# Designs tried in a protein design chat: VH-VL binders against o27280. Part 198

Target 1, 266 residues: o27280
Amino acid sequence: MDSMNVPEVLEIKRIVEESESVKTFIFSWDFRREVRPGQFVMVWDFRDEKPMSVSLIDPVRSEIGISIRRVGEFTDRVHGLSEGDLLGIRGPYGRGFELMGRDILLVGGGIGMAPLAALADEATARGMRVDALVAARTADELLFLDRLEAAGVNISTCTDDGSCGFKGFAHERLLTLEENHDMAAVCGPEPMMFQVMRILDERDVPAQLSLERYMKCAVGICGQCCLDDTGFRVCAEGPVFWSQELSRVREFGRYRRDPAGRRVPW
Key: E = the ipSAE of ESMFold2; O = the ipSAE of OpenDDE; V2 = 0.75 times the mean of E and O plus 0.25 times the DockQ between their complexes.

## First folded at step 9 (VH-VL)

Design J37 (framework fv_marstacimab; at its last look DockQ between E and O 0.02; V2 from the best seeds 0.00; counts 0 for: pae E 8.9 > 2, placed apart)
Fold by OpenDDE, look of step 10:
Structure J37 (fold): chain C 266 residues (1-266), chain A 119 residues (1-119), chain B 112 residues (1-112)
Amino acid sequence: as target 1 above (266 residues)
Amino acid sequence: EVQLLESGGGLVQPGGSLRLSCAASGFTFSSYWMSWVRQAPGKGLEWVSAISKSGGYTYYADSVKGRFTISRDNSKNTLYLQMNSLRAEDTAVYYCARTDYFDYGMDVWGQGTMVTVSS
Amino acid sequence: QSVLTQPPSVSGAPGQRVTISCTGSSSNIGADYDVHWYQQLPGTAPKLLIYGNSNRPSGVPDRFSGSKSGTSASLAITGLQAEDEADYYCQSYDRSLRGSWVFGGGTKLTVL
């Protein structure tokens, strides 16, 4: 068993409140262990373990950030923690994003902006032009706007209720944009990603999309995150997939499997 | 030492198939895009195909699209080019080249392998 | 007929300065994609000479320089030497037609 599969108990250095429901937990990180945008870690609160995307990668400060949305019992417990408290971190795991070209489009919805924010930092640091379409239900749920702006990202916002930016969904806003990019990275609700992917494919824009599935082992053994027909394991072959790969995944945008293996529609 | 070594070239009849290999050493192969570039005798350089670090995305020149397939095995540090339905105009020295994924430069080249398509 | 246009040949005497032009379009050089230059000595594989418009890899003499402006790029060689006789290719990326790497037609440099 690889040493990376053993949880490391880390102290929470800082907590950033991103929104009412999202907090970013900052940890010291030994960057001898490489971590890439799009990869995830397993967060262990000594009771349960959940996969979480890395949202901050800071080699200068030797820190990483994990953004967690409050959605259930596990995240409720984690959100109750304070600076100085301990969490177990196992990983990183999975395939991260690949960068190419001069111009990149990021399309994120809700907490899906977490891995994209990390990608934005890397892209801008390398001199790429980064356009980000940030979507949320309401203005107060838009994530990382100040951080992205500070990094030099060109931001376009859209909200379901029109409280900020374009009124509508991410794919609708995308349709209004005329300029193509060298590549796109997408993360958010799967129905959103499905629509966005279709548009990007029609425009011949290479796209990477980060999927979310129920994960148990995170190391490609248990098969709980296996995608139908392809045999792709989200934890091993993903969570980042190219659009060409997802075109082979029948369930994408349509359903997922719950912990019991049952189909659950989106 | 950073090195690329092509193999698999040879003589083939029109309509035939050939598979080229490129063995990489001296660097982290999976961290780079890779390309195939060819040069017909007495002619200039022509980009043929490119593949992303993980192999998730591939590019092809129009002249080879539908006939050639680029792939890679990162566990073996090897780049491949499957060439089908070969034509006389495919006759060339084929180079594999390490490709920068931001600037699109090719900073490491192999010595090339000759492919001759002739009846 | 290459996407990037180079003069077929240039010549110069030892010690002179020569320039090789590379003309592109709005979909490649004009789209702010970097231009790279390669030197190919007779019977050898191409070698990266200039990357990122104006950067020299280790081992490349400073008498080689690159520049880019608008939709064109240029390679300049000062203090021309006999060993510089070779073919030179510019290369960039074109975003049209789903994108492709593109080379110039090449320039044969003769040292008189």
Scores: ipSAE 0.074, ipTM 0.683, lowest interface PAE 3.7, mean pLDDT 92
Fold by ESMFold2, look of step 10:
Structure J37 (fold): chain C 266 residues (1-266), chain A 119 residues (1-119), chain B 112 residues (1-112)
Amino acid sequence: as target 1 above (266 residues)
Amino acid sequence: EVQLLESGGGLVQPGGSLRLSCAASGFTFSSYWMSWVRQAPGKGLEWVSAISKSGGYTYYADSVKGRFTISRDNSKNTLYLQMNSLRAEDTAVYYCARTDYFDYGMDVWGQGTMVTVSS
Amino acid sequence: QSVLTQPPSVSGAPGQRVTISCTGSSSNIGADYDVHWYQQLPGTAPKLLIYGNSNRPSGVPDRFSGSKSGTSASLAITGLQAEDEADYYCQSYDRSLRGSWVFGGGTKLTVL
C-alpha cells in the first residue's frame, strides 16, 4: 500500500512558536518518502483534515515541520496540542517547486513564507544566491526572518503599516528591487500573488506560484481542488504552477470558492 | 557482494573540470543516500557532498558549493561528481560512500580515485 | 581548524583500554546531532565502526563502544589488539555550515 493515501499517526516531537498566531509542528519523518519544497500534507486531528504546506525538510534529523496559522476551529484545536500529542499525516502530495539557474527571488506573504522557507534551505544548499521579499501586515507577523538569515538569504521586508522595512504592499516593494533573477517563487495571499506575477511576467522572470484551494482526497480523484476554466487540480497538477499555466486561469486573484462551491471575493 | 568503485580521477589544471563516477553493485542503489568524501594527501577526511535516493536533496560542503555538482542515475546504478573551477586544494583521494539515512553513517565505501590539481 | 576536535594521537598496550575524544560545539554535537565513528587502516578506505552515537554495525566487536554527552563524544576501545592500530575519525552534522557534515581531524592510534 502507498503510504501517501493512508494517514500515519505521528507524535508531535517539537513545537516552535513562530509568532503569536503561527506555530511549527515538527514530526519524525521516514525520508524513504522524500518531500520536496512546495508539496503539502493532509493533517488530521481525528476529526477534520486540512492541507498544510511543509515548511521544514530536515533529512539529517529525520524531521519535517508543518507551519499552521491559527484561523479557525481546526487550527485552534491543533494549536492547543502539546509535544507528545498525536496527529495524522498523509502525503506528501502535489508538485513542488523546481529550482533553476543561479539566482532566485522568493516573495512570500504571511504564512505563505512557510513553503518558501523550505525552498530557501534547498536553494542555499545548492549554492544558489537567494533573495527573499518577506511581507506581512505588521512587523510581528513577519515569519522566518532569523531562519532565512541563518541560511544566508538576502532579506527585504515590507509591512502594510510600515512597522518594519518598506511600507506598502509586496508588489510595490518588488518594483524597487533588482531585476536580475533567473527565477522566482511566490506564495501568499492570492491577490498579492496576482500582482507579483504581473510584475515578474513583465520582467520576463520565470515564476512559480503556490496556490491554495479546498481539498478532500489530495490525490486528484474527488475534483474538489479544481481551478475554474482549466480543470487543473491543485492537488495533482499543482499546488505549484508556472506563471504561464496560471495566465490561463480566470479566477486567479479575483475570487475563491468555499466548500459549497460558492464564489467568494478575496 | 556490496561494492562501490570510483573512477574518473586524474591530473587536471587549476580552473579545469573533471567528472567522477561511482559504480554500485550488490545492493538496491536507489534505496540509499550517497556521499562523496575526500582526503588530501597526508590529511584527514573531508565530507564533500551528499544526494538523496531519488536525487531530490543535495548537500555540499561550503568549500565546494557552486563549483561541484552531485548527481545520480539510478537506472545505471551510478553516482557522479562534476567538479568545475578546480583548485590546488581540491587535490585528494575521492571516495564514494553509501548510507541508509544520515543517522546510520556511511556503511559502505569505495576504494577511492585520485584527483590531482596541479599546474 | 576542524569543527570537531580530536587528539592527534593516542597509544596503548595490548589488552588496555583507550578512549578517543571528539569535541564539538553548540552547532553540532551540542545541537543533539548524532556522532559516527570510522576506522581507517593504513592504505585503505574508512570503515564504519559506530553510528548514531553508540550503535555497532554487524561485525564490529563489543570492545568498540561509543558515547555522547553535552558537546562531546567518545570512542572507547577495550582489549586493545595490534589490528586496532589505525586512524579514527568522528563525524557529525553542523548547522552553522548551512547544513554540512563534518569530520574530526582524526586520531592516530598506536598499539605498543
Scores: ipSAE 0.012, ipTM 0.557, lowest interface PAE 8.9, mean pLDDT 86
Fold by ESMFold2-Fast, scan of step 9:
Structure J37 (fold): chain C 266 residues (1-266), chain A 119 residues (1-119), chain B 112 residues (1-112)
Amino acid sequence: as target 1 above (266 residues)
Amino acid sequence: EVQLLESGGGLVQPGGSLRLSCAASGFTFSSYWMSWVRQAPGKGLEWVSAISKSGGYTYYADSVKGRFTISRDNSKNTLYLQMNSLRAEDTAVYYCARTDYFDYGMDVWGQGTMVTVSS
Amino acid sequence: QSVLTQPPSVSGAPGQRVTISCTGSSSNIGADYDVHWYQQLPGTAPKLLIYGNSNRPSGVPDRFSGSKSGTSASLAITGLQAEDEADYYCQSYDRSLRGSWVFGGGTKLTVL
């Protein structure tokens, strides 16, 4: 096993409370093991192991960050940890985002802003112009606004309930934004990503979308997640896919599969 | 030494097919976009197609869209152009070129391979 | 093509300065996409001469320089030499054409 496939026990250096339900856990990291926006790590609490996107990549401070939403037993336990406590980290895994061109549109829904926040840092460091459309159900669930502002990102917001910014869904807000970009990166609930992708396709904007669902294993240790018609493996060949790749996947945005392989509508 | 070497050109009849290959060496092939650029005899350069680092996104000139398919195999450091339904106006020297993903420039070119579409 | 316009030919005597123009539009050069220049000697493949508007690759003499202003770019060759006789192409990117790499029509430089 190379060092990417062996869990390293790391001390939680700092915890940032992003919202009532989201925390970012920050670890010292040796950047001889490269990590790029859009990649994920396996987080091990010594009972369960779950995939989490990297939300902060800071070679200057030698730190990575992992943002975790409180949604179940594992995440509840991890949220109960304090600075100085230990977690196992294995990885990174997966294809990260590819940057292209001079400007980029980020479209993030809820916790999907986590990998996009890391991408925003890389894009701005490269000198790209970055516009971000940050979407959530309510104002309290909008993530990373202060971090994006500090990075010089142009921010638009929307909430389903209208509590902050545009009242409506991400794709509805996107229709009011006319400026073309060299590329877009999208991460959030799959129905949102599907609607956003269709608009970007109509505008001929190349898009990359992160499908972080069904990643339950690291490469080389257990079974992989597979997309329907193309045979893509999310943990090995994703989680980031170009819109042209996803346009050939019949299930994208329409249905998903449970562990038994049965179709489940979104 | 950074090199690109095209192959697969030749004489083909209208309606026929050819597959061009471009072998890359001396650099990390998977870190670059790649392009095909053609030049008809006595004419200027015309961009034909481009492909992202992973191969997941492709571009085509309107004149070849639906007939040509660009692809790459990063494990073999090779770029491909599958050309179908060839026409006399596709007659050209075909170059592969290493393409920068930020400035869209092409810094390394192959020597070209001639494709002649004629009876 | 019509997207980037170059004069079809330019000429100069040895030791003189020549300038080759490349005229685009608001969707390419005017949208702040970089301009690159390629030299094609007779019977050879194109070679990158200038990248990113004004930068020279290793091995390109100082007498070649590039500039960009508004919707146009220029390649300047000072101290013109017989071996500079070649075709020169500008290239940029155009977002309005569903995203495409665009070349100028080429300029044949004749050294008199």
Scores: ipSAE 0.708, ipTM 0.851, lowest interface PAE 1.5, mean pLDDT 88
ESMFold2 (binder alone), look of step 10: mean pLDDT 94; pTM 0.957

Design J38 (framework fv_marstacimab; at its last look DockQ between E and O 0.65; V2 from the best seeds 0.00; counts 0 for: pae E 3.1 > 2)
Fold by ESMFold2-Fast, scan of step 9:
Structure J38 (fold): chain C 266 residues (1-266), chain A 119 residues (1-119), chain B 112 residues (1-112)
Amino acid sequence: as target 1 above (266 residues)
Amino acid sequence: EVQLLESGGGLVQPGGSLRLSCAASGFTFSSYYMSWVRQAPGKGLEWVSYISKSGGYTYYADSVKGRFTISRDNSKNTLYLQMNSLRAEDTAVYYCARVEDWDYGMDVWGQGTMVTVSS
Amino acid sequence: QSVLTQPPSVSGAPGQRVTISCTGSSSNIGADYDVHWYQQLPGTAPKLLIYGNSNRPSGVPDRFSGSKSGTSASLAITGLQAEDEADYYCQSYDRSLRGSWVFGGGTKLTVL
């Protein structure tokens, strides 16, 4: 009980360089404390603590991995660490992905591929057919392609600049894909997720979306989500939500409200 | 012992409402998708509704869509079916069933609760 | 109407073999969704008899067997016993119905 909420100081066992800006830090893990794809941990560098999605779950090797993109002071310091150095880890936290059926579509943008890579491992281990649409601004920012290929995942890529695969955005690429799936999981920038969700809803594909902003809700530092124009609120623990839940939050990807309750576009 | 126990059935007039409950025991309820399946007297099995592990996704047969609402309370290990605008055609034994997420099979069933819609 | 087609009845004498068919389409059994079989004794709830096309739950005798080919599945019962008199239902999943559970119409087995 208390052990889940107290940071455990763990040694960095291995570091994998995923790209110039992304590294995966691998730690030994006691799987009596269950971890599921879509959950996150709090990473403590003895100064600041930040939520990070679990990107590798390996009970056979007794390891978890945490993929971190270099975007600020905390992540810059963590990227400066080496194998053998120490980090504080507590968790896991949050609601993970649910799997059902025989095939799944994964749609990931940038670092959003991190939780989806862990999900891909679980889905393939269960014998599901996995199709992944991996999106980024440029080819150098596409993540986990070799790992997904090694796991037997069917990969489609797209880049904004056309440097790899389809030239365009994830939702534009998705419109050219004709296959239907039992379910989908989506993680990336909110505008991308909104557009992808619309297409999946039109196709009647149940989808789950991982929202980074709701990771803080899962550790108890924020209240209920804002009401939309119908008065509905999101009460469930994040970061993973069903598209059916998010479709009742009219503000997702569309607008916010000012103090007078008026709708303001993004 | 893995068990599902339905309750809340009874006689109701057309246009009326009933709420069915299904109490789960002997397994981790929150780890399973759940379904309601019904059977009219002397007829076959008809799937009615299912709900995801978290309760965040629900789906309904066309015959009940807009009238029935499936929900769950994982803290109480209980599944619910709220039935509104009941019709004579809804007369049936209602079973709750545990769904295997890998193959869509239903491996554990309750005993059923009888709903009779009659004047 | 049922999406999966079963014969309404089948009969046999003790010790004989009976087979119950379950015919689907390209959107369910033909799309490689598994077929499950349920036994319903008179006045009781359905009980899982065969799951995942051909697997038996603990406690189900090996004289019950399932198979699947193309868009169809079959339940075979060998060494028929009086206690087998029941209704039998096949069940699969159908992608074309927005992803829905589908049952066969049921087959009444009479042991003569």
Scores: ipSAE 0.764, ipTM 0.868, lowest interface PAE 1.1, mean pLDDT 88
Fold by ESMFold2, look of step 10:
Structure J38 (fold): chain C 266 residues (1-266), chain A 119 residues (1-119), chain B 112 residues (1-112)
Amino acid sequence: as target 1 above (266 residues)
Amino acid sequence: EVQLLESGGGLVQPGGSLRLSCAASGFTFSSYYMSWVRQAPGKGLEWVSYISKSGGYTYYADSVKGRFTISRDNSKNTLYLQMNSLRAEDTAVYYCARVEDWDYGMDVWGQGTMVTVSS
Amino acid sequence: QSVLTQPPSVSGAPGQRVTISCTGSSSNIGADYDVHWYQQLPGTAPKLLIYGNSNRPSGVPDRFSGSKSGTSASLAITGLQAEDEADYYCQSYDRSLRGSWVFGGGTKLTVL
């Protein structure tokens, strides 16, 4: 790799509070550096660096948005920042989503809706019909509903506690939906994605799923993001994989890796 | 100029194998789905297979499933069709086609390569 | 299991209008999937003639037009010319065979 792959220090232009635990940070972006839905960037707070999915791609305003859930020290520090503060961004990296057909299903759990919101914008701009199943534990954690509705997306919701929409898990709600889609895009907790993938495979619906794994280099050199059975690198061959690719991967839905590379259960 | 050029056709015995290639030029190959379509002598068009932009998803007509494998090498701008366990009914001109991912339209076709399965 | 039905042949004199039908079912055209049309001149590869039901690619004369209604589609050719003599195929997607693109059986157009 060369010096072209270093973080660029960018000013936070705007912050959107999406929920109690999720904020979207918006930056000016020069779209000569192309960004596709499902790709990720490495966000650097001058101490640590973490992969984050792009949730907004707006070439008209020359803006990108990155949605970050507060889950630990790094994300706590980033959530404490204000408009005008600086972050380093390098990327984009990885393989994004491919659109196929005309009737597209999105299935998102929690922050997993972030890259799917960007995909929804692209799909609706092409005139495609978009259905979204938006899942969360509670109503307060359902993300991007107003944005999706404004884009013309047909929304179904589910919550674990039944506070909004269908009471239950995303895969249970999926069983009650019509089977009229040409493809699906899925992103969220890996156990949810595994159950959703099984249903979509039985229905013979092509699906793309976005995986999260520990990353260090983001360009495929260090091997920290590899999947056990295939040698796929999430940062290079993914993070988006087709369901046909994931059917060969035993670890999917079973365990994850910590920063030291150790297997830990989901 | 946008162009697709098939090669690899020929005469083969039943049960044999052939590998077809389709060289693409004049466009960003990795930005398109690709398909194979065949036409038996004196017959109509029959869809055979398609492949996603990355090559990560493939799908096949029932008549060829389990015997044919579509693949692509985006670094070489080349689409492939590996045909195994060939039968007389596989005799056809094989076309590669560029596919619009939104509406399944096939806007660019090659000139085809002939596959003859005969003893 | 899907079928797009086209007449096997149609004919017309130079200057006249002909129409080629493409009849599908509720799993393809009737599920509102687009219909595309291809022209295949003798001894040549197919070429896209109409896409998205009614749109003409660059270089296709305006005497070719397409339409879709219900479970069927139609290709109309006005001002028929000798070079229009070809086979014509409609194509759509059939959701009952996931991932399958279906072609009609083809229509041979003869210019008298």
Scores: ipSAE 0.429, ipTM 0.764, lowest interface PAE 3.1, mean pLDDT 87
Fold by OpenDDE, look of step 10:
Structure J38 (fold): chain C 266 residues (1-266), chain A 119 residues (1-119), chain B 112 residues (1-112)
Amino acid sequence: as target 1 above (266 residues)
Amino acid sequence: EVQLLESGGGLVQPGGSLRLSCAASGFTFSSYYMSWVRQAPGKGLEWVSYISKSGGYTYYADSVKGRFTISRDNSKNTLYLQMNSLRAEDTAVYYCARVEDWDYGMDVWGQGTMVTVSS
Amino acid sequence: QSVLTQPPSVSGAPGQRVTISCTGSSSNIGADYDVHWYQQLPGTAPKLLIYGNSNRPSGVPDRFSGSKSGTSASLAITGLQAEDEADYYCQSYDRSLRGSWVFGGGTKLTVL
């Protein structure tokens, strides 16, 4: 088996409390092993394994960050860990974001901001102008605002309850923004991404979207993360897809498959 | 040695089709954008099309949109240009070139392949 | 009619300094897109000469330099040599054309 596919046991260097439900776990990283925004790693707590996006890439400190939302048994266990504890990390896997143009728009919802935050860092480092539409249900669930601001990102917020910024959904706020972006990157709830993509397509703005599906192997073998019609494997051909690719994916924005392979509506 | 080698050029009648290939060697093909640029005899350079690293995004000049299709096979280190409904004004030397990133320069060029559209 | 405008020809004697202008608009160079320059010797494929407004690839002599200001860019060649006789093209991107890559019309440089 390729060394890339063997989990490396790493010590949690730091834990950042991003919100009530989201923590970022920081690890030392050997950057001889390249990692790109939009890629994911498999996190192993010695009982179960789950895919997680990389949310921080810091070559200066030789660190990466993985942001994890508390949503189930696995994440409950991980959230119970402390600095100095161990996790297994294998990867990175998948296709990351490609940067294109001078001005880019980031549209993120909830934990979807994790890979976009990493992308924002890279884009700003390149001297690109970055606008970010950060969406969440409530103000206290908005992620990475201080980090994005510090990076020089122009932030627009959107909350379902209106507790911060625009009251409404991300696609509604997007309709009020001007068309001056060369590229967009999108990550969040798939219904949100679906609506956002439609708007961007209408505006003829190239867009990349990060999809989430049930993954088992992460190396394109098991087929559990295959998308209907195209046969795209989210772990291999994704998780980042161009809108031109997703336009051929019937299930996008409509349903996903559960671990048993059944269609589950969003 | 980094190299791009075009092939598939030739003589074709108006309305005909031709498929160009560009074989890449000496570098990680999938890490680069690829593009086609053409040059009519005695004329300047004209951008034709580019394709993203994965091949998931393509874009075309208005002059070829709807007639040409750019594609790539990263497993074969090959770039393609399917040209349909060819016109006399498509007569040119066609170059393939790599671009590290979208806003970077085309740092490696092939020697070009001549396409002649004539009755 | 190219989106980027170059003089059709320039000339200079060996050892002199020559400049080639590339005039764009607010939708390309003025939109802060980078300008690249290519040299095409007679009967050969283009070669990247300057990238990112002012950077030289490996192997390009330092007598070649690029600059950008406002809606225009410029290529300067100092210590002109006979082998510099070639066509030169500027290239950038245009947002009004949805991010199309655009070339200048080209400039023929003659060494007298």
Scores: ipSAE 0.896, ipTM 0.946, lowest interface PAE 0.5, mean pLDDT 95
ESMFold2 (binder alone), look of step 10: mean pLDDT 93; pTM 0.948

